# VH-VL binders against Probable Rho-GTPase-activating protein 6 (rga6), part 1

No score or structure here was measured in a lab: all are predicted.

Target 1, 235 residues: Probable Rho-GTPase-activating protein 6 (rga6), of Schizosaccharomyces pombe (o43027r312to546)
Amino acid sequence: TNLCKFTFPTPECAPPSLLLPHIFAQCVHFLSLNALHVPGIFRISGSGPVIKAITEYFYSPPHFWLDETSEIFKRIGFPSYIDIAAVLKRYIMLLPGGLFTHKDILNLLVPLYVDSSRVKVPIDIRNEMAALCFSQIDSYVRFSILCSLLALLHQIATRTQELENGMENTKDSTLMKPEALGIIFGPLLLGNSSTDLSKSCPSGNVNDLMRFETEKARVEAKIVEGLIIHWPEVL
Positions, changes and structure headers below are counted from each chain's first letter, unless a header gives other numbers; Kabat numbers aren't used for antibody chains.
ipSAE, averaged over its two directions, is called F for ESMFold2-Fast, E for ESMFold2 and O for OpenDDE. V2 adds 0.75 times the mean of E and O to 0.25 times the DockQ between the complexes of E and O.
[cut] marks letters that were taken out.
Atom coordinates printed by the task and the answers are left out, and those that the model quotes come from them; centres of patches stay.

## First folded at step 10 (VH-VL; from m1 with light chain S31N S93R)

Design s1
Fold by OpenDDE, fold request of step 14:
Structure s1 (fold): chain C 235 residues (1-235), chain A 123 residues (1-123), chain B 107 residues (1-107)
Amino acid sequence: as target 1 above (235 residues)
Amino acid sequence: QVQLQESGPGLVKPSQTLSLTCSFSGFSLSTSGVGVGWIRQPSGKGLEWLAHIYWDDDKSYNPSLKSRLTISKDTSKNQVSLKITSVTAADTAVYFCARSLVYWDYTGDFDYWGQGTLVTVSS
Amino acid sequence: DIQMTQSTSSLSASVGDRVTITCRASQSISNYLSWYQQKPGKAVKLLIYAASSLQSGVPSRFSGSGSGTDYTLTISSLQQEDFATYFCQQYDRWPYTFGQGTKLEIK
């Protein structure tokens, strides 16, 4: 897939110049501008056919952008925000090798975001340590994907907070808080299918292994939640 | 199958030292991530955590009882011991030992418990 | 120390009922909460850990929810074997502390 230079709409949330696949860049751009307030974004499943159509569109040059005049919209109509989000999520899910090449990245991040109540690490140090972890990403494209995604998620979280503040004591559970986003993107970003659970789990018992997996997902969610909340400071 | 069993003297006189032993099977305290804790329950009352020991011999004590508590392990025997010095009637309770595992972080939940052993402090 | 307070010390219910037990911490415990079942003559059983994770082997009628300081154990449809005493426990920080217990009795 062809890469493009991408500038995130909010400069404080991402490096000035990112290198992204067109499909990813366009999804991030579109969602950042139009879908920050959409209830259930990334949680609600999109339309399979629509996702497929959009994906195929971008994998068939010279189709490199999404706008009102895009050919894809003539064929399938204007996709919902949920569908666009689903395309982005699917891209991440199917990314070969994941975002992190370091096998122990999860273990490195756990002390920073999971045991924060137990281990007192200054916030600035935590952010620095997180940044160091991300510096291990040797691919600028992968780094760009991570940065642009977390920037977007941060924006969504921020917008959610703004909306909640404006709604006077009305809590809308459909809004995507950092916790909700963490649950979704935790495993996607930090999950490692190659992890030998039998080696990582203390007892090796089947029940314990199952618990280990559950706990792993929880930890991943918590980490990404933290990253979303503090992303501008981590960057 | 994970199993724990508490053993104690049943009856202890005031001011004496109470010695308890937890014997377990189905896991080893030499395994990284494994911990064993002691919890007691006075009759008709809630549960009180007493002490915890991990595979690496790291120990934690209830601050209110720390001066009287000593927890230790014998990995070769699959046993954890708890000593309580200068016992009083307030130490009358059912004493439990329970396993805890570390999953990524220090987990303080107890997934397997013994049936408990009653200890009565009486003259 | 973190104080754990359960909503009630005793609760009467019938088989088939939906039962809810709440536990409140004196300060936030960040979902480091477990629920236990205690029956006379039996070992204490872990039901829920991490506030909402079901322990292996525990029936799906049990569920946990909550965040911050407030947590809930729910039994969707009470069974005969569910009459017992239930305890919450925080393990956010030392010393670990338990709720006073809720005895679930037959109505």
Scores: ipSAE 0.363, ipTM 0.751, lowest interface PAE 1.5, mean pLDDT 89
Fold by ESMFold2, look of step 12:
Structure s1 (fold): chain C 235 residues (1-235), chain A 123 residues (1-123), chain B 107 residues (1-107)
Amino acid sequence: as target 1 above (235 residues)
Amino acid sequence: QVQLQESGPGLVKPSQTLSLTCSFSGFSLSTSGVGVGWIRQPSGKGLEWLAHIYWDDDKSYNPSLKSRLTISKDTSKNQVSLKITSVTAADTAVYFCARSLVYWDYTGDFDYWGQGTLVTVSS
Amino acid sequence: DIQMTQSTSSLSASVGDRVTITCRASQSISNYLSWYQQKPGKAVKLLIYAASSLQSGVPSRFSGSGSGTDYTLTISSLQQEDFATYFCQQYDRWPYTFGQGTKLEIK
């Protein structure tokens, strides 16, 4: 139960007074200050031993700090930015019941962020409706994880755009755009949501069901991409 | 087995209303998440989406043609109809109907098509 | 409206050849892209959806790839029945739009 109060380093990007697990808070804080420009962040695999060591200690005493003086890092070395990002991603993957526990959250978010949705939502209402959807998250800790993560991802996306505006050729860029972050985090954030398959797939045919599941992953990515891009407006 | 078939007049005079019918089997437009659309292909040219109707009677139209298009359904007959008013020679095309499914509240592509029916607008 | 461009209108090939057909969108369509096969007098057939997912009943020699604005359809070993016209289509946003087609002809 090792929770701490957290203020995101860029106060405009997140609500004040969040409540996070200490290791999540330290990873988000470190990455927000030091790693907005790291190529392949969240995509590239980190060191397995380092990730395991940090994961095993995530309920450690409050004096476990993500800095070079911590006893654990004297033995295994200080983690790279990629390692720290992998720990953060793994934490979300291992959340019991996922980040959202209400089963229809996906149906609420599709009209807000998917361009070909049948229901058009005016842009001035979209952000208010998204905020209302997230206010229904069943725990303040899960809400805090969502807010701090989206704040971090928005900063990475913004920094990527700034850096790529100065590039001659972005074809080979390994910086993380909102589209790529959405693909990675869509299933992690929204994949626990479920809907009545009979409402989603009219035939119940196995081939149609397989296509519906394939399309679900892409919808999740599109929603998270939109949230990353528009995060300060939802706030 | 999903099947669709178009029927139409073959020949229509300018300024008249073109009426097309899509008859289908193997699915019902009363089923949630099902839709039928119309696409046309003028001779030697590309495909152009015209209109779409959903199980709940919601409708989408190509904005460039919207003022001339009316789509409707008769669920009991497994039919969808398209009307195009004030036709000109530019409306000469092969007309297709096709099924689409709604995936997580957005409309997918067209997974099953009819054979197409030629409509010629000529005096 | 999103314009879909197939830069090659006609392509000649022989049975057994590997064939690649390209399609470019005027804006990113996030892999909301389908490939269709059209033969005269026959219903249009969906081959690929979601840029790379093979429709049920379509032979495995067909594959799709690409992302963002640039997409390809590949036929790994052309068969006699594959001579047809191939269209791409985006379903990212209304109005749905199609490429002008690439006719695959016997060399």
Scores: ipSAE 0.357, ipTM 0.719, lowest interface PAE 3.7, mean pLDDT 83
Fold by OpenDDE, look of step 12:
Structure s1 (fold): chain C 235 residues (1-235), chain A 123 residues (1-123), chain B 107 residues (1-107)
Amino acid sequence: as target 1 above (235 residues)
Amino acid sequence: QVQLQESGPGLVKPSQTLSLTCSFSGFSLSTSGVGVGWIRQPSGKGLEWLAHIYWDDDKSYNPSLKSRLTISKDTSKNQVSLKITSVTAADTAVYFCARSLVYWDYTGDFDYWGQGTLVTVSS
Amino acid sequence: DIQMTQSTSSLSASVGDRVTITCRASQSISNYLSWYQQKPGKAVKLLIYAASSLQSGVPSRFSGSGSGTDYTLTISSLQQEDFATYFCQQYDRWPYTFGQGTKLEIK
């Protein structure tokens, strides 16, 4: 996969120079500019055929750009923002080895963001420790992917908050709050299907294991929620 | 199978110390991740969490009652004890003990409960 | 502390009915919510954990949904044995707190 230098549209939310796959960079760029207000983004399923077409487009050089002049738009029309978001989500889901290569990253992050944990960490220390956890990512590409994604998610969350503040009846469940985004991206970012959880489960009982997996997903969601909310301070 | 059973004095006078015991089977409090909590319910009222003890003897208390609560365990007997000092009529309730497992250093909900024991505070 | 509110203290229904019980948290609890069933003389039973996960051994007619601060327990088709009091509980942070309960009675 060909890489490109990427500058996030909001400099305060990402390092100045990121290295991203073209497909990821274009999706992030496109969504950051056009789709921050889209209800249900990343939650609503996109069109399978459209997602496939876009993915294939980027994996067929020299197609490296997504704009109004792109061949993909000529062939299939303008994709929805939901479709673009789905492409990005799928990319992350299918990323070999995931974003975090260190198996203990989740364990390191849990005490920082789970309030019911035994140890409460001050916000400033939490942010620093989170940053240290991210330093465990030894691939700059993966680091770039993580940073650009969290930057985007932070923007979406911020926009959601702004919209809610402007609305008298603020309880629109279709808006992508940090919690909703966390539920989606928690397992995607922190989940590891290859991990033997039997050793981490207190009883080893099948029912307990199932519950363990469920709780793991919740914890992952909460962590990512926290990261999204506080991303500029973590960065 | 997991089972818990509460035992207590049934009747306690005001200002005295209430002692409760939870006896359990089907699990061990020596197992990492295992915890036992106490919850009470006044008649016609909701549930109130009181205290929690973990396998490593770490404890948590309800902040509103912390000064009066002492939770302890005897792992060899599979028992958890709760003491409440300076009881008043407000402490009249059914007292439950329940198991909770820790996942990723996160305490979960209570998956198994005892039947409860009624304690009445009266002069 | 997080306050858990079950606005309906009592609900009357018939066998076969679809029943919905709501629980609201004073702040977001990130789906760290459980539902319990309480019957007189019996141990409290866990029904749902993590807002929507069915506890082992619980009938599939029970389901949980919700997010943020608002959660719902649903019984798709009420059975005779389902008449009881139902409690929600958050375990997002200490101290753990419970709703006041909803008593489901026969209509």
Scores: ipSAE 0.192, ipTM 0.714, lowest interface PAE 2.0, mean pLDDT 88
Fold by ESMFold2, fold request of step 14:
Formats: C-alpha cells, structure tokens, sequence
Structure s1 (fold): chain C 235 residues (1-235), chain A 123 residues (1-123), chain B 107 residues (1-107)
C-alpha cells in the first residue's frame, strides 16, 4: 500500500507528520479544503463504478493527484464530492481488522461518552482517557487514519453548525451534524466482528442478540458523535 | 417465560416506611448484564422511574427521591425489594418492577414488566 | 432532567384507522427512545426501542420514527386490542423519564 507523510490542512486539528495511504490522504485533503458544506456528505451513496475506478487507479504507488490533470479524469470526468467521500468510507470499511485492534474497545469508551453508563467519568478526565485509548492503537497508519478522519469530521460538524446558525431558523436535515456522522462512522470505526456479544447477552437467544446488535450500533454512533464534538480536546 | 410480580402492603399510613417486593422468574439477577428497576404511576399521572439494581449489586436512584429510597436484592430467592421512607399522600401510586439489560455498561429500557401493585397512603 | 411531552392526552379513533402519536424531548436524546402500551390490569408492554426498532412479538402494524427531539409512534390499521394508553420514554441519560401518556379510545 502506498504511504505518504501527511500534514492535515488545518495543522492545529491533528498531530503533525501523519502517515497515510496515498488515496486516503488525497481524499481527506480534498474534502477538508473543498467539501465542508456538502449536503448529505458520507450519507448519500456515490457511483459504484466511479468509486471502483478511482480506487483501482490510485492503488498503484505512482504519484497521482486527485485533480483534473489526472489522465483518468480526462476520460471519465472529475468525481463529485460525494464520490470522493464514498472512496474514503470504502477504504475504512475494507481495512483488515478495522481501526481498533483492542477487542474490548467499547467497554473502554462507553463510560466516556454514553451518559446512561453505570460508570460516570468526569469531563476533565474523559478526554485524557480517550487519548490513552488511542495510544493503544498498534499501527501508526491506523492512528493516522483515525486522527485525520476525526479532524475532517469535526470540521464538517463545525461548518454545519455555522451554516445552520446563519440560516433564518432553517432546519436542514441534509447537513451532517455530529449525530448523523456518528451513525455513519460508528460501525465503520468501532465495528469489530470479533467483539464477544455473548458477554453482553445473558439469555443468548436470537431475539436478545438482535437487540444487542442494534444497541451495539447505537453505542458506536454515540461514541463517535462524542469524539467528533470533543476532538480538539482529545487531540 | 420472563415474568415479574410485585407485592406490597396495599395501605400504608403517612410517615411510615413502604416496603415492596418484586418476585421474578425466567431470568436470574446473578447473570451478568441483568438489572431490575422500579417505576411508579400516581393516579391519573405518568410513569416515574425510582431505582435500579444490577446483577453486581450496583444501584441507581432517581435523584429527586434518593434520600428516601433503598433498593436491595436476594438473588437466591429471585427477589428485589424497594423501601420508601416517610411516605405521604404523594406516594400513592401503582408500583411496577421491570427487567432491563445492560449493553456495554449502559442500561437499556424496560423489556418486561410486572402487572403492578397499588399502594395507597392514607390516614 | 429531560422532559418528555406527549401533546395529545386523549385521542378517539375507529378500528381500521391510521393513528399517529407524538412525543417531544426537551433535549436531543439520539434515538434512545422507547414506546410502551399500557392496558388496565395488564403488564406494560414494550413496543418500540431505539426509536424505530420493533420489539419481538409486536405486530408489524406498529412502527416508530423520528430523531433528535421529535418522535412518532404509528399504528397503520387500528385493531380492537390496540385501544390503550401509549407512553414514550427516553433512556439517553439518568433519570429515565416518561411522557404523560396518550389514551387511545374507541370513537
């Protein structure tokens, strides 16, 4: 996989000198600079053939830019913001073993971000403990992906709030609030298929397992929502 | 299969202690991730959560009532008890116990309820 | 504490009607919302959890929707056994709180 040294476009939003796969870095860079305002970003599906073409074209290690000068885009046109966002999501989805390798990551993060947790963590400690959880990531590339993604999602959430405040009392459910981004990225970031659901399901019957899967997705969403909101403090 | 049933005194005089018992079957409170809560409904009013006890003897109380509430369990009898001290007419209600499950250390809603027991506080 | 408001306390309908019942939270509860059915002399029944997920054994004519602060329970074709009181409840944060109830009566 072709790695590159990456500095997030807003340097205060992420650690310096990250190490990212080339295609991921290009997508994050482009979206951070151009797409903080896009309705339905990450929610709306992109074109499958376009996404596939981009990922296959940029998989090889040569230095290709995600811009209109690339030869592929002269033939098929430049991808939409939605297509580029979908490439980014797909890359995360296809990571072997996901971003977190700690099997009990939900047990570590639930007390920090889920208010009905039986363990209540003081606000001052919450962000330090989240940062400690990130230090348990055993791959600098996975760490870099998480940091750059959360930086991007925080910027989108901040811009969404600015746009809604500037509109004359307009509700726009197409703009991506932290709640919606958490729903989308919760399973992508925290969905570990090796999670032991039997420890969380005392009866073991299929109806309880279905409920536990639904609640797992909701816990994942709530954690990611909290990380997006508080990202500068965790940093 | 899961069943809960409340029992209580029916009538209690003001300033006394109200004692309630929840008996259940089809699950055990020794099983990890299981809890039992108490909810009440005053006549013509909505439901109010009171307290919760978990398999590991952890407890949660409604902050507005915490000083008057004590919840406990007897795992060998499949029972949970609630005591409410210094009762007044405002404590007249139907009292329910209900099961909840814990999902990665947070408590869900109430998936099984008892039929409720009426307690009247009257001179 | 999160206040849960059901704006309609009583609603009359006929068998076969489509009925909607609304619930509003004073703050966002992130879809940690349940709907319950209560009939006199019977145990309270969980219908919907997670705002829109149908509890096992609940008829498919029941559905839930909404997000943030505004939530709806829908009964697509009312049956005689559906005349009851319906409560919403949030389980986003302690203390768990309930709506005042909406009584569904035969017209």
Amino acid sequence: as target 1 above (235 residues)
Amino acid sequence: QVQLQESGPGLVKPSQTLSLTCSFSGFSLSTSGVGVGWIRQPSGKGLEWLAHIYWDDDKSYNPSLKSRLTISKDTSKNQVSLKITSVTAADTAVYFCARSLVYWDYTGDFDYWGQGTLVTVSS
Amino acid sequence: DIQMTQSTSSLSASVGDRVTITCRASQSISNYLSWYQQKPGKAVKLLIYAASSLQSGVPSRFSGSGSGTDYTLTISSLQQEDFATYFCQQYDRWPYTFGQGTKLEIK
Scores: ipSAE 0.259, ipTM 0.684, lowest interface PAE 4.6, mean pLDDT 82

